VH-VL binders against q9h9l3. Designs and how they scored, part 78

Target 1, 176 residues: q9h9l3
Amino acid sequence: PRKMVAIDCEMVGTGPKGHVSSLARCSIVNYNGDVLYDEYILPPCHIVDYRTRWSGIRKQHMVNATPFKIARGQILKILTGKIVVGHAIHNDFKALQYFHPKSLTRDTSHIPPLNRKADCPENATMSLKHLTKKLLNRDIQVGKSGHSSVEDAQATMELYKLVEVEWEEHLARNPP

## First folded at step 22 (VH-VL)

Design z113
Fold by OpenDDE, fold request of step 23:
Structure z113 (fold): chain C 176 residues (1-176), chain A 124 residues (1-124), chain B 107 residues (1-107)
Amino acid sequence: as target 1 above (176 residues)
Amino acid sequence: QVQLVESGGGVVQPGRSLRLDCKASGFTFSDYEMHWVRQAPGKGLEWVAVIRYDGSSQYYADSVKGRFTISRDNSKNTLFLQMNSLRAEDTAVYYCAKEGYWQSSTFHRYFDYWGQGTLVTVSS
Amino acid sequence: EIVLTQSPATLSLSPGERATLSCRASQSVDDYLAWYQQKPGQAPRLLIYDASNRATGIPARFSGSGSGTDFTLTISSLEPEDFAVYYCQQYDFWPITFGQGTKVEIK
């Protein structure tokens, strides 16, 4: 079987109005939750809004941050050939300016059995926070200091494990 | 410049159908969730429906579930709302709305841009 | 669903006065709270997002505060164009819900 990793990124606001989401941190964990990658990343453009409340990114984190192009290469090297698990992972890939094969992608924000298990509407896109609370009885993203992409990636992997067997079977029967 | 332009509103009898369109421009349409929000005359705002960026999932308010269908054509930057089995209480100005910025594991489903709205009147 | 209760229903003030609008959630919505302004015949306009972030182009006299269940929109000094209806909106839980609105009218 192919190896699985979970990814979570943090974005900051760039562009003239800070509306562009740019990668500022990326965390990758293996199936067991071990951290494979966790780096602050320097966007190629000036940061207008650190979005610290959500991203956890502060100006000091950018001082020795890995340049985007370098980080992207490092991350892609890890992701290549892997089943990549993430929550709303399309945003992570977007921030990475990267396209992972759909057949090797698992988005925990779009797995109906996972929502069903959480007694949530199957077609509603639920937050990682809510699913983690409902299914793992764990509070993540607590406080005002911002998210931890490591914590989020780990939670995402754990959520996926809850439905891995049935979902992999489903995907085998219904390849994307 | 972000623009959302609704069309398709009008007067219909109860039980009839109507389709609303929303043409988007000024941003990468396919990157964002799109929503419909309505407002009955002289009343407040009511969220109606959401569709994922790629159209792979839809979710609805209970008041319209089973009757309304939200869809999108990303190649045309257009959002749709198919309204079936219309009721008097569906009378409202219908707005298409864009979600806010995107982040990794959080959804910022405030609406930074709205269309001008299109009026739907359901009456006998 | 999350019920957002705005108060007061109507706020009568004069230009130059400070306006304080309240939005209370039936349960915590963290900072997933937005404020909108709506004038007659117009679509709502985003004022504040994520509880305290001022939207682009919004004057500095508008500010949002609060977290969890209690939120406040403040207009430090009312301008004539600020007389309108204001709505709060939460986006932490499905379904997305709005407050019933506060009308800020001229005294």
Scores: ipSAE 0.914, ipTM 0.956, lowest interface PAE 0.6, mean pLDDT 96
Fold by ESMFold2, last read:
Structure z113 (fold): chain C 176 residues (1-176), chain A 124 residues (1-124), chain B 107 residues (1-107)
Amino acid sequence: as target 1 above (176 residues)
Amino acid sequence: QVQLVESGGGVVQPGRSLRLDCKASGFTFSDYEMHWVRQAPGKGLEWVAVIRYDGSSQYYADSVKGRFTISRDNSKNTLFLQMNSLRAEDTAVYYCAKEGYWQSSTFHRYFDYWGQGTLVTVSS
Amino acid sequence: EIVLTQSPATLSLSPGERATLSCRASQSVDDYLAWYQQKPGQAPRLLIYDASNRATGIPARFSGSGSGTDFTLTISSLEPEDFAVYYCQQYDFWPITFGQGTKVEIK
């Protein structure tokens, strides 16, 4: 069986007015929630808005951050050949400038059975925070100091486990 | 320069159908979830529907569920709203709206750009 | 469904005065709150996003504050072009909801 990992990233604002999103942290955990990768990443362009309220990224984190090109290589080596789980995972891949095979991609923001378990509308894109609270009875992303991508990746993996059997069977019948 | 241009509004009788178009430019359309928001004459704003960035999923306000269909064609940078079984209470200006910046794990679903709106009047 | 209650319904002030507009949510929406200005015959214009961030091109006299359930839009010194209707919007929960509006009118 293929190994499964969960990924979560944090972005900062770059480009005009800081409205372009660029990768500044990436965390990857295995099936048991053990951290395989967790690095602050220096974007290739100037940071205009740290978005710290959400990203948790501060100027001090960039001092010894891994340059984007190097971090991307490290991350892609970990993801290759694995089932990758994320929440709104297209944004993580976009920040990595990467496209993972659809057959090996799992997006907890777009799994109708998961929403159903949470007593949420099946086709609404629910936040990680709300799904985690409803289904795992955990508060994540607490406070105003920003998010932890380790915490978020771990929550994402635990959410996927709740529907793993059903969803893997669905994908076998309905290849992407 | 971000632009959203709605079209297709008009006067229709109750029970009839109408399709609205929204042509987008000045941003990568396929990066964003897109919304319809409406405003009845003299009233406040009501969110109507959202469609996922790739068109694979849609969600609707209860007031329109089962009657309206939101869709998109990313190759033409166009958002649609098919409005069936129209009722008098659907009379409104309909706006196409773009979400703000994207992030992982949080959704910033405020609307930084709006079209000018297209008026739909449902009356006998 | 999250109800946003704006107060006052109407705020009658003169140019140069400070306007303070309130938006109260029926439950916490964290910082997922935006403010819009709307003039007759126009689409809404984004003023504030994520509770306190001014949108591109919005004058410094506009500021947003608050978190959770209680939010405030402040216009420090009203200009003639500021007489309009103002709406708050939450985006923490589905469905997205707007407040009923506060009309800021010339006294």
Scores: ipSAE 0.833, ipTM 0.929, lowest interface PAE 1.1, mean pLDDT 94
Fold by ESMFold2, fold request of step 23:
Structure z113 (fold): chain C 176 residues (1-176), chain A 124 residues (1-124), chain B 107 residues (1-107)
Amino acid sequence: as target 1 above (176 residues)
Amino acid sequence: QVQLVESGGGVVQPGRSLRLDCKASGFTFSDYEMHWVRQAPGKGLEWVAVIRYDGSSQYYADSVKGRFTISRDNSKNTLFLQMNSLRAEDTAVYYCAKEGYWQSSTFHRYFDYWGQGTLVTVSS
Amino acid sequence: EIVLTQSPATLSLSPGERATLSCRASQSVDDYLAWYQQKPGQAPRLLIYDASNRATGIPARFSGSGSGTDFTLTISSLEPEDFAVYYCQQYDFWPITFGQGTKVEIK
């Protein structure tokens, strides 16, 4: 059986007017929610907008942050060959400048049975916050100091477990 | 420079169909979820529909469900709205709209760029 | 569905005066709120996103504040080009909804 991990990233604004999204934190947890990786990451270009309200990232976190190229290498070693679970996971892969096989990718923002369990329209892209509240009876992303990618990755894995048997069988019958 | 250009508006009778196009440039179109928003003459703004960045799923306002279909062609940087069974209350300027920056597990679905709009008039 | 109620419906002021526009949500939308300006015959223009961040190219006289259910757009000193309709928009819940607008007009 193939090992499964969940990933969540936090981005800061770089480029002109801070409009480019660049990786500044990545957290990876295993099936049981144990942290396998959790690092602040220094983008290769200057940070214009820390987006701290959402990212939780401040100037002090960048002082000893792992340079992007090194962090990317570490992260890809963990992800290679594994089923990777995320929420809107295409954004995490864009921030990593990485392409994970679709057959090994699980996106909790795009699983119709998960939305159905939450009494949400199957094709609406629901936030991690709302799905977690409806299905796990938990409040995440609380407060104004920014989000934790560890908390978010752990919540994402717990959400996937609710539909894991059904969705893995679906994908086996319908290879992407 | 981000640009969105709508076309295909016009005058039609109730029960007829129209297709709207929105040509996008100045950004990586396939990175973004795209929306249609409309405004009846002299009235406020109403969200109409959204389509996922890869075109794989769509969601609609209740007022248009079953009659309108949003689609996209990422190879041509084009967003579409097929409007069937048009009604007088569908008379509006139709805007295509681009979402702001992307993050991981949060969605920032404000619209930083809008097209100029295309007028659809449904009159009998 | 989230209802956004803007007040007042019309705000009549002179250039140089301070404008205060309110938007109230029927339930908390956290900080997922934007403000737009619209002039006749034009598309809306983004002013404020994520409740309090000024969009690119927006003058410092515009500011947004509030969180949860109560939000305010402030124009510290009105310029002639600021007389327009202003809309708030929430993006925490589907469907996306807009307020009905506040018209800011010359007294």
Scores: ipSAE 0.849, ipTM 0.936, lowest interface PAE 1.1, mean pLDDT 94
Fold by OpenDDE, last read:
Structure z113 (fold): chain C 176 residues (1-176), chain A 124 residues (1-124), chain B 107 residues (1-107)
Amino acid sequence: as target 1 above (176 residues)
Amino acid sequence: QVQLVESGGGVVQPGRSLRLDCKASGFTFSDYEMHWVRQAPGKGLEWVAVIRYDGSSQYYADSVKGRFTISRDNSKNTLFLQMNSLRAEDTAVYYCAKEGYWQSSTFHRYFDYWGQGTLVTVSS
Amino acid sequence: EIVLTQSPATLSLSPGERATLSCRASQSVDDYLAWYQQKPGQAPRLLIYDASNRATGIPARFSGSGSGTDFTLTISSLEPEDFAVYYCQQYDFWPITFGQGTKVEIK
């Protein structure tokens, strides 16, 4: 448990047409849901689309945001050696331009037992919102103000706890 | 620019098999979930199948489950649809489609780019 | 599955007129709703995503509104090239589903 953290990131749109997803916020929580890291992050490129409806990111959040390179260093320091839990976590790592070892990665969007528990198809990639509602009877990402990466990271950790024992045993028998 | 080009369509008899290909270019193929969508002649659009960015999972519409297999080769930027046990009702134009932008924990599975489509006709 | 019902089935209008197309979901799909335009012999073209965001290259006369179960596509002033079939699509629930389409035809 002490070796486990959950991560969730928010991305904004950069590039000529805003189609490139760039890291703008990152939140990391421990096994108990305590916040270890929560920072707004300044992308190296001009932001074209804040995607506020989803990201919760506004222009004012970028005024004192941590530069990407600095934030990346801080985040990687926290993640190193940890089991990292996330939802569709490959996107978070992609935004971080970082690759975490597969053996130390847990993606709650790709755990069949979790879907079974939620009465969802095992091979369907479910949203964090739907799984959280189904299994925790909790509404997240409510309203039009955008996501809270802290809330999402906490929900992700709680979901993983529901299948932790079973899934860790599975991984022990079937290493990635 | 983003391009999707389907191929492999044709006329086949019921019970036979056919494989469709979709060649992608103009974007990082391996970053995105890919889909097949079909349209019967004179009818609306029907989602068929999805495959994860790394090919590690697939999900299908009930109408094709057990008969169709979606796969991908990221090294070749190519999406595939293996269609077995074809039926007359599978007759349609088949489109490969790219998902929209990616975010954390949320999926935006609208289709910002489509191929031109390839016609599959199943008839005796 | 989520059923999307579009109305009207056919909309007959003249160039320059305002077009209002409806898409109703059998249950809430939040803002996970897209609109497409399709012309004969062509693939669908994305118009609106996330309920109200205009896709790149789409003229300003196209706009999307609504949330939850009721959505609207508006064409403020129809151009000759706008006469086509329009589909809505939800992507909040599996399986992904489309509306049956609205045909916008010239009066």
Scores: ipSAE 0.916, ipTM 0.956, lowest interface PAE 0.6, mean pLDDT 96

Design z115
Fold by ESMFold2, last read:
Structure z115 (fold): chain C 176 residues (1-176), chain A 124 residues (1-124), chain B 107 residues (1-107)
Amino acid sequence: as target 1 above (176 residues)
Amino acid sequence: QVQLVESGGGVVQPGRSLRLDCKASGFTFSDYEMHWVRQAPGKGLEWVAVIRYDASSEYYADSVKGRFTISRDNSKNTLFLQMNSLRAEDTAVYYCAKEGYWQSSTFHRYFDYWGQGTLVTVSS
Amino acid sequence: EIVLTQSPATLSLSPGERATLSCRASQSVDDYLAWYQQKPGQAPRLLIYDASNRATGIPARFSGSGSGTDFTLTISSLEPEDFAVYYCQQYDYWPITFGQGTKVEIK
């Protein structure tokens, strides 16, 4: 059986007026929530907006951050051949400039049975914060100092476990 | 330069159908969830519908569920709204709207760019 | 669904005065709140996002504050072009909702 990991990233604003999103932190946890990877990452371009309120990224984190190309290599080595779980995971893959096979990708923002367990409309894209509160009775992303990608990746894995049997069987019957 | 240009508005009788188009340019269209927002004459703003960046999922306001269908063609940078079984209360200016920047763990669903709107009038 | 209550419905002021517009949410929407300006015959224009961040190209006289349920848009010194309708919008919960507007008009 394939190993499963969860990923979450934090982005900063680059490009004109800081509207481009670039990777500045990545965290990966295993099925049990143990941290496999957690690094601050230096984008290859100038940071215009740290987006600290959300990202938790500050100037000091970038001083010894791993350059993007090196971090990307380390991260992809961990992800290769594994089922990767994330929330709005397409954004994480965009920030990594990477495409993971659809058959090995799980997106907790786009699993109708998970929404149904939360008593939410099946087609609505629910936030990680709200799903975690409703289904795990946990408050995440608390405060205004920014989010933790470790906390968010751990929550994402726990959410997926709630529907894992049902969803894996669904995907087996309906290959992407 | 981000641009959103709506078209397809007009005068129709109740019970008829109309399709709205929104042509997008100046950004990577397939990176963003796209929305329709409407405003009845002299009234406030009402969110209508959203479609996922890859068109795999749609969500609607209760007032239009079952009658309206949002869709997109990412190869043509175009958003659509098919409006069936139109009612007088659907009379409004319809705006195409783009969400703000994307992040991994949060959704920033404010609208940083709007089209100029297209008027739909449903009258007998 | 989240109801946003704007007050006052109409604010009659002179150029140069300070305008203070209120938006109250029926439950916490964290910092997921935006403010828009709309003039007759025009699309809404984003002023403030994420409760307090000024959008690109918006003059410094506009500021947003608040979190949770109580939010304020302040225009420090009204200019003639600022007489318009202002809407707040929350994006923490589905469906997305707007306040019903505050009209800022010349006294």
Scores: ipSAE 0.839, ipTM 0.932, lowest interface PAE 1.1, mean pLDDT 94
Fold by OpenDDE, fold request of step 23:
Structure z115 (fold): chain C 176 residues (1-176), chain A 124 residues (1-124), chain B 107 residues (1-107)
Amino acid sequence: as target 1 above (176 residues)
Amino acid sequence: QVQLVESGGGVVQPGRSLRLDCKASGFTFSDYEMHWVRQAPGKGLEWVAVIRYDASSEYYADSVKGRFTISRDNSKNTLFLQMNSLRAEDTAVYYCAKEGYWQSSTFHRYFDYWGQGTLVTVSS
Amino acid sequence: EIVLTQSPATLSLSPGERATLSCRASQSVDDYLAWYQQKPGQAPRLLIYDASNRATGIPARFSGSGSGTDFTLTISSLEPEDFAVYYCQQYDYWPITFGQGTKVEIK
């Protein structure tokens, strides 16, 4: 438990058409949901689309945002050696331009027992919002002001706890 | 420029098999979910199947489950649809489609790019 | 599954007129809704995503509004090239579903 953290990131749109997803916020929580890291991050490229409805990011958040390279170093220091839990976590790692060992990665969007517990198809990739509602009876990502990566990271960790024992045993028998 | 090019369509008898290919270019293929969507002649659009970015899982519409298999080769930027036990109602133009942008905990599964489509006709 | 009902089935208008297309979901799909335009013999073209975001290259006369169960595509002033079939699509629930389409035809 002490070696486990959950991560959630928020991205904004960069590039000529705003189609490039760039890291703009990252939150990391421990097993108990305590915040270990929560920073706004300044992408290296000009932001074309803040994607505020989803990211919660506004222009004012970028005024004192941590430069990407610095933030990346801080985040990697926290993640190194940990079991990292996330939802569709490959996108978070992609935004971080970082690859965490598969054996130390837990993606709650790709855990069939979790879907089964939620009466969802095992092979369907479910949203964090829907799983959280079904299994935790909690509404996240409410409103139009944007998501909270802290809230999402906490929800992700809570979801994983529901299947932790079963899934860890499965992984032990079937190493990735 | 993003391009999706389907191929493999044709005329087949019921019960036969057919494989469709979709060649992608102009974007990082391995970063995105890919989908198949079909459209019967003169009808609307119907989602068919999805495959994860790394091909670790697939999900299908009930109408094709157990008969169709979606797969991909990221090294070749190619999406596939293996269609077995074809039925007359499978007659349609089949489109490969790219998902929209990606975020952390949300999935934006609108389709920002489509292929030109390939016609599959199942008839006796 | 989520059923998307579009109305009207057919909309007959003249160039320069305002077009209002409706898409209603059987239950809330939040803002996970897209609009497409399709012309005969062509693949669908993305117009709007996330309910109200205009896709790149789409003219300003196209706009999307709504949230939850009721969505609207508006064409402020129809151009000759805008006469086509329009589809809405939700991506909040599996399976992904489309509306049955609205045909915008010239009066």
Scores: ipSAE 0.913, ipTM 0.955, lowest interface PAE 0.6, mean pLDDT 96
Fold by OpenDDE, fold request of step 23:
Structure z115 (fold): chain C 176 residues (1-176), chain A 124 residues (1-124), chain B 107 residues (1-107)
Amino acid sequence: as target 1 above (176 residues)
Amino acid sequence: QVQLVESGGGVVQPGRSLRLDCKASGFTFSDYEMHWVRQAPGKGLEWVAVIRYDASSEYYADSVKGRFTISRDNSKNTLFLQMNSLRAEDTAVYYCAKEGYWQSSTFHRYFDYWGQGTLVTVSS
Amino acid sequence: EIVLTQSPATLSLSPGERATLSCRASQSVDDYLAWYQQKPGQAPRLLIYDASNRATGIPARFSGSGSGTDFTLTISSLEPEDFAVYYCQQYDYWPITFGQGTKVEIK
């Protein structure tokens, strides 16, 4: 069986108006929540908005940050061949300028059984924070210092575990 | 420059159907959630529906659930709102709206760009 | 759903005066709060997002503050073009909801 990892990325704002989301941190954890990768990443373009309230990224984090191209190579090496779990993971892959096979992708923001378990509408895209609170009785992304991609990746993996069996069976019957 | 242009509004009788279109330009349409928001004459704003970037799911306000369908054609940069079983209370200016920036595990569903709106009048 | 209550309903002021608009949420929406300006016959225009971030092109006289349940939009010195209706909007919970609006009118 293929190994499973969870990923969460933090983005900063680049471009003339800071509206472009660029990768600035990436965290990858294994099935048990052990950190496999956690690096600050230097975008190729000038950062206009660190989005610190959300990203947790500050200017000091970019001083020794791993250049994007190098980081991307490191991350892709980890992800290749794995089942990758994430929350709204399409954004993470977008920031990575990477496309993971759909058959090997698990997006916890789009798993109806997970929402059902949380007494949420199955078709509503719920935040990681809300699902984590409802299903794990844990508060994440607390405070104003910004997110922890490690914390978020771990929470994402734990959420997926709650529905792993039934969802994997579903996917087996209904391949993407 | 980001631009959203709604069309398809008009006057219809109760129980009839109407489809609204929203043509988007100036940004990567397929990267963003798109929303419909409406405003009854002289009233406030009411969120109507949302569709995911890849059209894999939709969610609706209770007031329109079961009657309205939001959809999109990313190849044409177009958002749609199919309105069935229209009621008088559906009379409103309908706006298509783009979600804000995308971020990790967080959804910033404020609306940084709006169309000019298209008026839908439901009256007998 | 989250109920956003704006106050006052109407704010009558003169150009050059400071305007303070309040938006109260029925429960915490963290910083997932936006402010919009709407003039007659026009679509809403984004002013503030994430509670305190000024949107691109928005004059510095507009500022947003607050977190959780209590939010404030401040116009430091009203310009003639600022007389309009202002809405707050939360996007932390489904469904997305708006305040009922505050009309800033000329005194």
Scores: ipSAE 0.913, ipTM 0.955, lowest interface PAE 0.6, mean pLDDT 96
Fold by OpenDDE, last read:
Structure z115 (fold): chain C 176 residues (1-176), chain A 124 residues (1-124), chain B 107 residues (1-107)
Amino acid sequence: as target 1 above (176 residues)
Amino acid sequence: QVQLVESGGGVVQPGRSLRLDCKASGFTFSDYEMHWVRQAPGKGLEWVAVIRYDASSEYYADSVKGRFTISRDNSKNTLFLQMNSLRAEDTAVYYCAKEGYWQSSTFHRYFDYWGQGTLVTVSS
Amino acid sequence: EIVLTQSPATLSLSPGERATLSCRASQSVDDYLAWYQQKPGQAPRLLIYDASNRATGIPARFSGSGSGTDFTLTISSLEPEDFAVYYCQQYDYWPITFGQGTKVEIK
């Protein structure tokens, strides 16, 4: 448990048309849901679309945001050597321009036993909010003000706990 | 510029097989979930199948489960649809479609780019 | 599955007139709703995503509104090239589903 953390990131749109997803917030929680890291992050390039409805990011959050390179260093320091749990976590790592070892990665959007427990198709990629509602009877990402990466990271960790024993045994028998 | 180009359509008899290809360009293919959507002549749009960015999983509409297989080769920027046990009701224009932008924990599965489509006709 | 019902089935208007198209979901799909335009012999073209965001290159006369179960596509002033079939699509639930379409035709 001490070696396990959950991560969730918020992204904004950059590039000429705002189609590039860039890291703008990152939250990391421990096994118990305690916040280890939660920072607004300044992308190295101009923000074209804050995607506020989803990201919760507004222009004012970028005024004192941590520069990407600095934030990345801080985050990687926390993640190194840990089992990292996330939902569609490949996107978080992509935004961080970092790739965690597959053997130490847990993606709750791609755990068939978790979907089965939620009465969902095992091979369907489900959203975090739907799984959280089905399995934890909790509403997340409510409202129009945008997501909370802390809330999402905590929900992700709680979901993983539901299948942790089974999945860790599976991975031990079938290492990625 | 993003481009999707389907190929492989044609006329086949019921029970036969056909494979469709979709060549992608103008974006990082391996970053995105890819989909097939079809449209019967004079009818509306029907989602068919999806494949994950790394091909680690795929999901299908009930109408094609067990008969169709979606796959991809990221090294060649190509999406595939293997269609087996074809039926008359599978007759349609088949479109390759790209998902929208990627985000954490949320999926934006609207289709910002479509191919021109390839016609599949199943007839005896 | 989520059923999307579009209305009206056909909308007959003249150039310069305002067009209002409705899309109703059988249950809430939040803001995970897109609109497409399709002309004969062509692939669908994305107009609106996330309920109200206009896609790149789409004229300002197109706008999307609504949330939950009721959505609207508005064309403030119809241009000759706007006469086509329009589809809504939800992507909150599996399977992805489309409305049956609204045909905007010239009066």
Scores: ipSAE 0.916, ipTM 0.956, lowest interface PAE 0.6, mean pLDDT 96

